# VHH binders against Coiled-coil-helix-coiled-coil-helix domain-containing protein 7 (CHCHD7), part 16

Target 1, 85 residues: Coiled-coil-helix-coiled-coil-helix domain-containing protein 7 (CHCHD7), of Homo sapiens (Human) (q9buk0)
Amino acid sequence: MPSVTQRLRDPDINPCLSESDASTRCLDENNYDRERCSTYFLRYKNCRRFWNSIVMQRRKNGVKPFMPTAAERDEILRAVGNMPY
Below, E stands for the ipSAE of ESMFold2; O stands for the ipSAE of OpenDDE; V2 stands for 0.75 times the mean of E and O plus 0.25 times the DockQ between their complexes.

## First folded at step 19 (VHH; framework vhh_podentamig1)

Design aa5 (from w1 with M110L; at its last look DockQ between E and O 0.70; V2 from the best seeds 0.00; counts 0 for: pae O 2.03 > 2, unsure alone 60.3 < 65)
Fold by OpenDDE, look of step 19:
Structure aa5 (fold): chain B 85 residues (1-85), chain A 123 residues (1-123)
Amino acid sequence: as target 1 above (85 residues)
Amino acid sequence: EVQLVESGGGLVQPGRSLTLSCAASGFTFSSYAMGWYRQAPGKQRELVALISSGSTLYADSVKGRFTISRDNAKNSIYLQMNSLRPEDTALYYCAKPEYDWGTYFDELGLDYWGQGTQVTVSS
């Protein structure tokens, strides 16, 4: 079984790595002033919210894996027409 | 409504042990990873330990000394702290992410916190 750290950085499991990294980078650049990074945090939150809705829908419909793979997520985003966050 | 209630903190001498507890409610406990964070005066909040589906993660500063565990039947997590040091002095928080997708969560994704329990290590 992969470690927590490995799963955290797994693109097939974590749909919001880019948003998370951007938030972390902002904190590093702003001496960890969260108020200065509110936009990044919001995008990260919206990312998580969006993909959570997809996961919940797939769970409801019995579609596995519940978290779409990176490739599946690309297809979903293309179908939507643009990134919603 | 999500609720996290920490307990077990106190004043101890260096080298002593404490066990922190966190009672959780308002969500399906077993479906979420949980963690302990701490914040010392004048310092930023930092990760202490995370637990998800039997996997654990520890800050380097506490590895070998602290152990995080969970009891899904009691909707609780625990932090066994051994060999405590003055630098462990902090307000300890129980935390969960807003969303959990099978052992996934990060520090920035922890949206729910308790009020904290104070741990003071001093001779």
Scores: ipSAE 0.199, ipTM 0.555, lowest interface PAE 2.0, mean pLDDT 87
Fold by ESMFold2, look of step 19:
Structure aa5 (fold): chain B 85 residues (1-85), chain A 123 residues (1-123)
Amino acid sequence: as target 1 above (85 residues)
Amino acid sequence: EVQLVESGGGLVQPGRSLTLSCAASGFTFSSYAMGWYRQAPGKQRELVALISSGSTLYADSVKGRFTISRDNAKNSIYLQMNSLRPEDTALYYCAKPEYDWGTYFDELGLDYWGQGTQVTVSS
């Protein structure tokens, strides 16, 4: 069975892995100066906000799984046309 | 309004035990993963333990000594700290992510913190 660490990094569970990794990389590169990484933090926050809105719509419509899988998220982003975060 | 109120900290000798509590309000408690973090002087906050509906996660430094638990009826999480060491000295914070979907992912996803409760381990 998968470890808790493996579940935390599962792309089907975490839609914003790339954005959190980019934020962490920025912190590492800038001596943990958070002000220099604000644009990465905003992108991560916007990513979470966007997918929460999708989850809320799917809950309202009874569409499961409520958090889309990685493949479903790719299709949703393609349909949106412009990256929302 | 989300409120997280920690309690149970104190000054203890090495090898002793403490139990921390966090009372939560202002959200549907049972839907969220919750966590304990700590911050020692001059250091970044670090994960201590996480609890979700189906699993727990512990930092390597506390694994086997600390136990996180929750009581959904009391909207509370707890941290049982056994075999305390001087390096466990820190402000301990209760934390909550903004959204109820999925597992708590990292400290960057923490949106709500309590005020902290001080744990000091010294002779």
Scores: ipSAE 0.370, ipTM 0.662, lowest interface PAE 1.8, mean pLDDT 85
ESMFold2 (binder alone), look of step 19: mean pLDDT 78; pTM 0.779

Design aa6 (from w1 with T103D; at its last look DockQ between E and O 0.56; V2 from the best seeds 0.00; counts 0 for: pae E 3.2 > 2)
Fold by ESMFold2, look of step 19:
Structure aa6 (fold): chain B 85 residues (1-85), chain A 123 residues (1-123)
Amino acid sequence: as target 1 above (85 residues)
Amino acid sequence: EVQLVESGGGLVQPGRSLTLSCAASGFTFSSYAMGWYRQAPGKQRELVALISSGSTLYADSVKGRFTISRDNAKNSIYLQMNSLRPEDTALYYCAKPEYDWGDYFDELGMDYWGQGTQVTVSS
């Protein structure tokens, strides 16, 4: 298997990469003032919650891969209509 | 209830070794990536080492000196710290993510933290 760092930066494995990067960018731009970045942190947490719910449904139904690929996630988000995070 | 309990910290001279332990409970231990982080006074908490089922990752500052390991039978991770330097002085934390898909690239990716164990490297 690939290194843990490579796994984390792989968009097919990490569905919340953009949200994490936005949070990190906010911290960098605001002298690491976490309170000024709380909206970004919330968006990241909501992203993780949403995709975990999808993973749990797929595990229950035996649908693999349990974490949808980037292409499958695009389809799921389009079907939802509004961004869920 | 998730619990993470660190131990093994102490005062040591430069060049010496310590082993930190983290005992975990309240979750399916073998499914989760886990990590060691540290925070020196006045600094941000920083990654030291991560371990998954088959991979490890180390901060550049500790590569070759520190080794993370896990014992799934004992629900524990360990940090073997060799050739300790004054710059390693910090409160060391064990951490895990909420979900078992390995989201631990910074403290935002870790959701549960132990109380920490102090490591002090000084003459």
Scores: ipSAE 0.250, ipTM 0.535, lowest interface PAE 3.2, mean pLDDT 83
Fold by OpenDDE, look of step 19:
Structure aa6 (fold): chain B 85 residues (1-85), chain A 123 residues (1-123)
Amino acid sequence: as target 1 above (85 residues)
Amino acid sequence: EVQLVESGGGLVQPGRSLTLSCAASGFTFSSYAMGWYRQAPGKQRELVALISSGSTLYADSVKGRFTISRDNAKNSIYLQMNSLRPEDTALYYCAKPEYDWGDYFDELGMDYWGQGTQVTVSS
């Protein structure tokens, strides 16, 4: 199994890596003032919320893996027609 | 309603040990990663340690000195702090994320916070 650090950076299991990185970058540029980075954190949270809904649906339907792979996530987003966050 | 209540803080001399506790309620405890953060005077809040279903993550500044653990039966996490230093002085917060998927673990993803417990290390 991957280490915690590896899991954090694994695009197959972290659906919001881009949003997380954007938030981190904002913090770095703003001396870690979270208030100045509220928009980024909101997008990050919305990302997590969206994929949580997908995970919950897949759990309900017994579809594994519960967190879709990176490839599956791309298909899901394409099917939706627009990124919801 | 999610509730996180920290305890165990206090005043200690350098080199001493202290154990913090966080009692959690209002959610399925075992399903979520938990974490400790701290904020020193005049500084930003920083990650101290995270724990998921067994995996742990520590800030470099506390590695080898601090240990995070959890007791799912008691809906609690703990932070064993050894070899305390003056720079460990801070308000320590317990935290949880809104969403957790087991294999997913993000140090920036904490959404709920306790009120904090004060730790002061001074000679």
Scores: ipSAE 0.377, ipTM 0.715, lowest interface PAE 1.3, mean pLDDT 89
ESMFold2 (binder alone), look of step 19: mean pLDDT 84; pTM 0.853

## First folded at step 20 (VHH; framework vhh_podentamig1)

Design bb2 (from aa4 with A33S; at its last look DockQ between E and O 0.60; V2 from the best seeds 0.00; counts 0 for: pae E 2.1 > 2)
Fold by ESMFold2, look of step 20:
Structure bb2 (fold): chain B 85 residues (1-85), chain A 123 residues (1-123)
Amino acid sequence: as target 1 above (85 residues)
Amino acid sequence: EVQLVESGGGLVQPGRSLTLSCAASGFTFSSYSMGWYRQAPGKQRELVALITSGSTLYADSVKGRFTISRDNAKNSIYLQMNSLRPEDTALYYCAKPEYDWGTYFDELGMDYWGQGTQVTVSS
């Protein structure tokens, strides 16, 4: 099996990689001053909330995989029209 | 209301053992990944161990010495710490994400934290 960090950087498993990376970059650039990065943390949290709602809908409807693949997520975001997070 | 309460910390000599407990409430316990993190004075908080419903993960610095476990009937996770070293001295926190679709190593993805329990390893 690939390492846990390799699996967590897999876009088919982690829908919020970009938001997590942006949050980490903000902390690195600001000497870990969390107050300066609150907007990034909020986007990361909202990303996780949005995809959780999609997973819950797909589980209820029996649609697999419950976490959409990266390609399916691109289609879902395109259909929404505006970035939801 | 999500609550995480750690206990079991203390002062011990190098080479000894401790067991930490984290009692959880306010969510469906068995469906969530949970973790132990620690923070020494002047250092950033770091992962110690993660547990899901089916797997565990350990930081390299504790692998082979620490064991994370779960008791769903008691809504608790545990950290068995053997062969303790002075470098293990830290405030130990229990944490969980708001949403969980798998195993996460990302501290920023942990949304709920306990108040911590102090472990001090010294002669």
Scores: ipSAE 0.375, ipTM 0.641, lowest interface PAE 2.1, mean pLDDT 85
Fold by OpenDDE, look of step 20:
Structure bb2 (fold): chain B 85 residues (1-85), chain A 123 residues (1-123)
Amino acid sequence: as target 1 above (85 residues)
Amino acid sequence: EVQLVESGGGLVQPGRSLTLSCAASGFTFSSYSMGWYRQAPGKQRELVALITSGSTLYADSVKGRFTISRDNAKNSIYLQMNSLRPEDTALYYCAKPEYDWGTYFDELGMDYWGQGTQVTVSS
C-alpha cells in the first residue's frame, strides 16, 4: 500500500501539488510563520477551489474520472488560456 | 460557522486503547473528507488518518493500530487508537478542508481545525 505521502502526492488525483509544495517551502523559509506565507496559502486554496469546481461539474455530467488526469488538467488549463490561480 | 470539537483524550499507559471523537457542525458533513492530525512537543504537526466518503488512509506509524471512522448521522469522526505507544503522545486535531473533491488533503489543505485533545501515553 502506498504511504500517506505517496497518496497525497499522486499527480493524477492532486492537481495542487505545486501550490502545496510552494506553501511548504515558504513555511520552511519563514520559520513556520503562516502569516508570511498567506499568499502561497491563498494560491493553494484557489487551486483546490478551481479543481473542486471542475470535479463537481464532471460529477454532474457523469464524466469520469471526476478528477481530471494530469494530462486532462493541462488541456483544461490550456483551454482556459491562463491559470486561474 | 464551521466548528470542530475534539474529545476523548487523556493519560494512558502503553498498550492501552483510547477513542477520540470529533463533533463537527456548520457544514454538510457527509460532503467532506475529514482528518486526524497530531502534534508532539517539538515536532511538526503530522497526518494520522484521513477518511473520505469511501476510503481511509493512515500514517505508516499508526497503521494497524489506529482506525478512523465516521458517523454522518452524528456529524462525527472517531479515532480508535489501540496498542498506544509513548511516541503517540501528542495533541490530536480534527480537521477538514474548505474545498473537497473526495480525495485526501495534506495539512496545508485543511482549512478548519479543532482546538485539539491531548493524548499522553506514559508508564
Scores: ipSAE 0.488, ipTM 0.756, lowest interface PAE 0.9, mean pLDDT 90
ESMFold2 (binder alone), look of step 20: mean pLDDT 84; pTM 0.853

Design bb3 (from aa4 with M34Y G35S; at its last look DockQ between E and O 0.58; V2 from the best seeds 0.00; counts 0 for: pae E 2.3 > 2, unsure alone 60.4 < 65)
Fold by ESMFold2, look of step 20:
Parts: structure tokens; sequence; C-alpha cells
Structure bb3 (fold): chain B 85 residues (1-85), chain A 123 residues (1-123)
């Protein structure tokens, strides 16, 4: 498992790294009892859904890169106001 | 909705080869990332191989022996498994994320799973 996930750790590529880490930590701390971690899984899924909507808009409009950089994502979240996930 | 159907499993002797197939249907045109996972009896499910538009990744235990590939015309992905060992005995699943940004996700990010195909390596 370690070698498979190493590239995923780049925050410019993965907008949901914190949510993925929080979900994994919850599982580790609770002996992989998934019911105890459902709130974390939901946040991770909502994070992926939100950024997919942004990617789809940018792809439709021809704006590259389709996944905003970490700095661009900070600006988008600031403009939204409340955390969308 | 996306449906994934695995095939090609079976009983083989150590050192032999086997090709698994996964037929994908119902996906959006923008979703092309695919993975193979496996679960041995009494163990947690683990990633075997992952393919995206620009990359492949392999678990260390299969690197050099297994190859993931994609045939876009058939909407299918494959796992070529060479030099099989008894330790490769498992239920093999293909899996796919709902969203595809041209990169890969961890197991928690795989939204669609097939029912699995059994591979048994025994003398």
Amino acid sequence: as target 1 above (85 residues)
Amino acid sequence: EVQLVESGGGLVQPGRSLTLSCAASGFTFSSYAYSWYRQAPGKQRELVALITSGSTLYADSVKGRFTISRDNAKNSIYLQMNSLRPEDTALYYCAKPEYDWGTYFDELGMDYWGQGTQVTVSS
C-alpha cells in the first residue's frame, strides 16, 4: 500500500488530501469500524463532489488546468464563504 | 449507473499465467480511471494495480509480474497475471471512481465495484 499512494500526496494534484487522511486516521483509530467513521467518509465524498463540479465547469469553459492549483482552490473556497464539505 | 463485470478467474498451477477482464458500462464519457483490488481469505482488501489516462501503478508484491491495460474500443480493462504464486490466491475486483481528474484515488475513493472473480493458485 505505501508505494501505491506516494504520488497521491501532492496537494496540487489531490484537492481532498486532508479529508482522505482524516478518514484513514478514523479507521486506524477505530479498528476499521466503518460506522464510527461515516461523517469523515461523507466529508471526503462531498469534497470530491464539489471539486468535480469545479473541474466540469472549467472543462466546459476551456479553462486550464481543469483542476485548480492549491492557491486557486484557496481563493475559490474563500469566495464561497462557508466550507462546502 | 456504472456496472463492472469481471471474468477470467479460475484454478491454475503455480508459475502459470491468467488474464482477468473487466467490462465497464454505464459510465460517463469523462471517467476512465480503473483499478484492480484483491482480497485473500481473512485479509483486508488491497490494491493490485491502477490505470489512469497518463499512469499505471502496481503493488510491490506484483510489480514485474502483473500488467494492467485498457481497451477503450471495448470499454474493458485487463489484468495480465504472470508467474502466479499461491499467495496470489484471492477474490479479484475491478473498481472505478465516480469522478476522474486524470489521476488516481485511494480505496475509499472507489465508488463502483464489481462482484469479483476468484483466482486460485494451487498445485
Scores: ipSAE 0.345, ipTM 0.623, lowest interface PAE 2.3, mean pLDDT 83
Fold by OpenDDE, look of step 20:
Structure bb3 (fold): chain B 85 residues (1-85), chain A 123 residues (1-123)
Amino acid sequence: as target 1 above (85 residues)
Amino acid sequence: EVQLVESGGGLVQPGRSLTLSCAASGFTFSSYAYSWYRQAPGKQRELVALITSGSTLYADSVKGRFTISRDNAKNSIYLQMNSLRPEDTALYYCAKPEYDWGTYFDELGMDYWGQGTQVTVSS
């Protein structure tokens, strides 16, 4: 029932919405000059990489949901001590 | 090297059907989520359909008409397009993300794109 856009922006599914939004804003502000937004793209990619590693670990250990909930993600980031991306 | 190659596009009349294919190579095909996007002249690229290991997602504009599917044995993604309309005219792309966790990514999360296949619906 939710639109495609809504599903892609589900915080329980997408741990990197902030990074994605920041990238989008950068593109908008720079007339879609991708070169000017490379730092944001990298942060978004690093975010996905980080959480992918977590998902893989949880999958390996049989911990569900494989993608941590928003609350769990906050706990994980807090435990790490700083945002790794 | 990751490669996505679309095919199956063409010129068709409204109401007709067309099947697009995306051949993938250079990586482990299974488990990844794949997407079809399209871009019409003068318009922004938009998501058409997405398929994960266990679910599919469609844009409202194509629900009931388009079907995304995958064949792991052939390393291919398909887009069956029925009841085509002039507004479906666009360059169609298949895409995949770098990372695979079997969930949805937005357009910016798609790290690999094909060159596209043109679909033109006109009477």
Scores: ipSAE 0.690, ipTM 0.854, lowest interface PAE 0.7, mean pLDDT 92
ESMFold2 (binder alone), look of step 20: mean pLDDT 78; pTM 0.799

Design bb4 (from aa4 with T103S; at its last look DockQ between E and O 0.52; V2 from the best seeds 0.53)
Fold by OpenDDE, look of step 20:
Structure bb4 (fold): chain B 85 residues (1-85), chain A 123 residues (1-123)
Amino acid sequence: as target 1 above (85 residues)
Amino acid sequence: EVQLVESGGGLVQPGRSLTLSCAASGFTFSSYAMGWYRQAPGKQRELVALITSGSTLYADSVKGRFTISRDNAKNSIYLQMNSLRPEDTALYYCAKPEYDWGSYFDELGMDYWGQGTQVTVSS
């Protein structure tokens, strides 16, 4: 069984890995002053919110996998024309 | 309003067992993954265990010793901690995400936290 870190870093199941990493880096660079990293946290949350909405739609429509693969996510973002977060 | 309330912490000797509980309210409990995290003094908060509707995940450091479980009827999760070690000493938090698509989240992916329950393992 993969470690917790390994699973969380699987791009097929974590659409917001970049945002998470950016947030973590911000914390590291700012001595874990969370207030200084609020923008990163917000982007991470918005990322999760966006892809959650996609998952909910796919669940409703019976489309699997419910979380789009990394490749599918690229297609979705390309179709949208801009990253919404 | 989402509320998470931890309990069950305490001072124990190495090798002993302890069971933590988290009582949740303010959301559809069964629809969300729940997690236990811990933060030791001077260290970052780290994931201990997660539980979804169909799976569990453990940090390597606690595998084989800790067991996370949930009781949807009681809106509660539990953390059975066996063979406790001094390095398990930490403030233990219960957490849930705002959005859950049936996967696992790191600390930053959790949006709601309890106040924590202190676990101290010392001889």
Scores: ipSAE 0.591, ipTM 0.810, lowest interface PAE 0.8, mean pLDDT 90
Fold by ESMFold2, look of step 20:
Structure bb4 (fold): chain B 85 residues (1-85), chain A 123 residues (1-123)
Amino acid sequence: as target 1 above (85 residues)
Amino acid sequence: EVQLVESGGGLVQPGRSLTLSCAASGFTFSSYAMGWYRQAPGKQRELVALITSGSTLYADSVKGRFTISRDNAKNSIYLQMNSLRPEDTALYYCAKPEYDWGSYFDELGMDYWGQGTQVTVSS
C-alpha cells in the first residue's frame, strides 16, 4: 500500500530514516557484505536507542506526541550539541 | 527474554495451502509490529508480510495469496499461504523490533528472530 509505505518514510514517525538508508546503501554498494557495514548498523541501532530514551521520558511526562516531530527532534539535537549516534 | 517460535512448515505440492504460526513471549505483544520474512537458498532474506496495530503490508510477490493475522490473546501471528508456488520455497522467519515505534519495513530494524520453519513447494 502506498499510504503504509509513505508512513514508514514519514520523518515525523521514523527518526532514523537517514541511518537506515545509509545502512541499506552500504549493503547495496558492497554486495551485501554485512561485515563491511557494521559501523552503519551500529549508528542505526544507536539512533533507535537514543530516540527510544526520549520517547520513554515523554511518555512518563505526558508530553505528546511521544515521538517528537522532525522539527522537535532538530531542537533536541541542537540542545545536546554532539550527535548522539 | 524475548522468544519467537515458528511452526507449520512442511513439504507441499504446488497450488496447496499452509498456515504458519509464530508464538511470542517475553514482551507486551500487542504493542509491537511483527513480520514474516523468508530466505530462499542463495537469496537475501526478504519481507513477506508485516502487521502493525492498525495495518498490514505485503510483498508484491505474495499479495492476494498470503494473509498475515495476529491474535493478541494467544500472543501469536500467523501467515496463511494459499496457492503455493515453487518460488515460495524458503525458510520462513518471524521477527520483532526492539522498540514499539519506528521503522517496521526494514529488515535491519528487526532485532529478534525465530529459528525459522522450512516451507518446500515441490511435486
Scores: ipSAE 0.487, ipTM 0.722, lowest interface PAE 1.4, mean pLDDT 87
ESMFold2 (binder alone), look of step 20: mean pLDDT 83; pTM 0.848

Design bb5 (from aa4 with Y104H; at its last look DockQ between E and O 0.42; V2 from the best seeds 0.00; counts 0 for: pae O 5.8 > 2)
Fold by ESMFold2, look of step 20:
Structure bb5 (fold): chain B 85 residues (1-85), chain A 123 residues (1-123)
Amino acid sequence: as target 1 above (85 residues)
Amino acid sequence: EVQLVESGGGLVQPGRSLTLSCAASGFTFSSYAMGWYRQAPGKQRELVALITSGSTLYADSVKGRFTISRDNAKNSIYLQMNSLRPEDTALYYCAKPEYDWGTHFDELGMDYWGQGTQVTVSS
């Protein structure tokens, strides 16, 4: 079985990995000056909020998996138009 | 409202053990990943251990010495800390993400935090 770390970074389970990584990279590049990275932190929080709304709708409608796969998420984002986060 | 309350910290000699506990309320406890983090003076807060519904994850620095566990009936997580070392001295925090899916092991992925319980390992 895959390690716990591999499961936690599975893009089909964790939709906001890119936003989390971008936030961490910003901190690393700016000596952990959090003020310089606030836009990245907000984007990460908005990403989680957006996908939670999708998960909640799919739970309500019985659509599995409740967290869309990476491929399904690409389709959803294209359909939305403007990036929601 | 979400509340996380840590307890069990203290002053202990090197090589000894402590058990930390975190009592949680205000959410459906069993569906969320939860974690222990720590922050030593002048350092960034770091993951110590994470527990999901079926898995655990440990920082390399504590693997084999610390054990995270979960009691859904008591809405609590625990950190059993064995073979304590001076470098384990820190404020220890219990944390949870806002949502019951996905888990993130950095500070940025946790949205709710307790006030922390101090663990001091010294002769």
Scores: ipSAE 0.523, ipTM 0.743, lowest interface PAE 1.3, mean pLDDT 88
Fold by OpenDDE, look of step 20:
Structure bb5 (fold): chain B 85 residues (1-85), chain A 123 residues (1-123)
Amino acid sequence: as target 1 above (85 residues)
Amino acid sequence: EVQLVESGGGLVQPGRSLTLSCAASGFTFSSYAMGWYRQAPGKQRELVALITSGSTLYADSVKGRFTISRDNAKNSIYLQMNSLRPEDTALYYCAKPEYDWGTHFDELGMDYWGQGTQVTVSS
């Protein structure tokens, strides 16, 4: 079984890994002053919101996996025409 | 307003057991994954365990010793901690994510935290 850390960093499961990492880096670079990283947090939040909505739709429609794979996410973003966050 | 209230912490000797509780309010409890985090002095906050609607997840350091559970009727989660070690000493937080994917959440995705309950393991 993969560790918690490994699962959290699994791109097939975590659609917002880049946004999360960016937020973490910002905190590290700013001595964990959250106010200085608000833009990164917002992007991460919006990422989670977007993909959560997709998961909810897929759950409603019985489409598995509920979280789209990395490949499927790319297709979804391509279909949307732009990254919404 | 989302509220999370931890309890059950204390001072225990190594090898002993402790059960933490978290009472949640202000949201539809059953619809969200919940988690336990901990932060030791001088260390970063780390995930201990998560519980979703269908699964549980544990940090490697606590796997086999800790058990997370939930009681939706009581809007509560619990952390049964067995075989406690000095390295388990930390402030333990109950956490709720803003969005539930039904799998797992990183620390930054956990938007709500309690005040924490202190667990100290010392001989």
Scores: ipSAE 0.020, ipTM 0.328, lowest interface PAE 5.8, mean pLDDT 83
ESMFold2 (binder alone), look of step 20: mean pLDDT 84; pTM 0.849

Design bb6 (from aa4 with A33Y; at its last look DockQ between E and O 0.42; V2 from the best seeds 0.00; counts 0 for: pae E 2.4 > 2)
Fold by OpenDDE, look of step 20:
Structure bb6 (fold): chain B 85 residues (1-85), chain A 123 residues (1-123)
Amino acid sequence: as target 1 above (85 residues)
Amino acid sequence: EVQLVESGGGLVQPGRSLTLSCAASGFTFSSYYMGWYRQAPGKQRELVALITSGSTLYADSVKGRFTISRDNAKNSIYLQMNSLRPEDTALYYCAKPEYDWGTYFDELGMDYWGQGTQVTVSS
């Protein structure tokens, strides 16, 4: 009787909740066949990689919060012109 | 290279205690969130406990019985397991994410894993 995996969800500090949720949904819908969900996993990974680069850049420049808020992330993505993941 | 090595598993009777250890190397240990996960036969891997820079999180099934801790000087995390139950039987994994930020610590968010240490609780 294992418990459900607990999650910490804060849209202000977690830029990849959607990608994570999509991955989880894929697993649920595919009876946890991971091979069927590789694309979602990759998107989730790329999301984290992208925003890590932003965090590192902001750390270097002393810009806080280091993780952009949800609103700031929208602005960043809009400025980029497309979603990079 | 990131390396996580679990130890401390074994066969114990219900009600007994066990302490797992995870020795970490290859990264700045003190900055990272670390976690213990477990996988029982025929079950999905599940979160057991997490330790962040300032807090801990436990699965409901182990809350009050298990304690996660860290020793930055030894680059290690520990899982004190008390009042063990047969349903705690599983392969226990030590894990960390790629990045030292984020609040999603499910299996998919963890990028590095040890090989696991077996815990068997049986009368």
Scores: ipSAE 0.453, ipTM 0.738, lowest interface PAE 1.1, mean pLDDT 89
Fold by ESMFold2, look of step 20:
Structure bb6 (fold): chain B 85 residues (1-85), chain A 123 residues (1-123)
Amino acid sequence: as target 1 above (85 residues)
Amino acid sequence: EVQLVESGGGLVQPGRSLTLSCAASGFTFSSYYMGWYRQAPGKQRELVALITSGSTLYADSVKGRFTISRDNAKNSIYLQMNSLRPEDTALYYCAKPEYDWGTYFDELGMDYWGQGTQVTVSS
């Protein structure tokens, strides 16, 4: 099985990589003052909520893989019309 | 309701060992990613070790000395801490994410935290 670090950076597995990186960068740039980064944390949390809802839908419908690949996620976001997080 | 309860902390001399436990309830334990974090006085909380259903990850500072393990029958994770050093003094927390499908191991991706158990390594 792939290492945990490899899976974390794999865009087909991790739908919220950009939001995680943005949150970490904000902390680094603001001396770990978490209150200054709350908007980034919220986007990251909303990203995880959104993709969880898609995974739940796909599990219910038997669509594999349950976490859409990066290409499938691009299609889903395009169909939604507005960025949901 | 998700609950995480750490135990096993204490005062120990350098070079000694401790085992921390985290008892979990309120979710389907066997599939969840879980981890141990620690926060020393004046420092940010940092990852110590992470466990999935089949993989582990360790911070470089503890690799080779600490071992994370999982007992699904007891709904618990453990941290075996060997060769303890004063630098390991910290409040140790277990944590898990809200959603079981991802690989969100960073501190920001952990949604549930225990109260912590204090480990103090002092001569």
Scores: ipSAE 0.340, ipTM 0.615, lowest interface PAE 2.4, mean pLDDT 84
ESMFold2 (binder alone), look of step 20: mean pLDDT 84; pTM 0.856

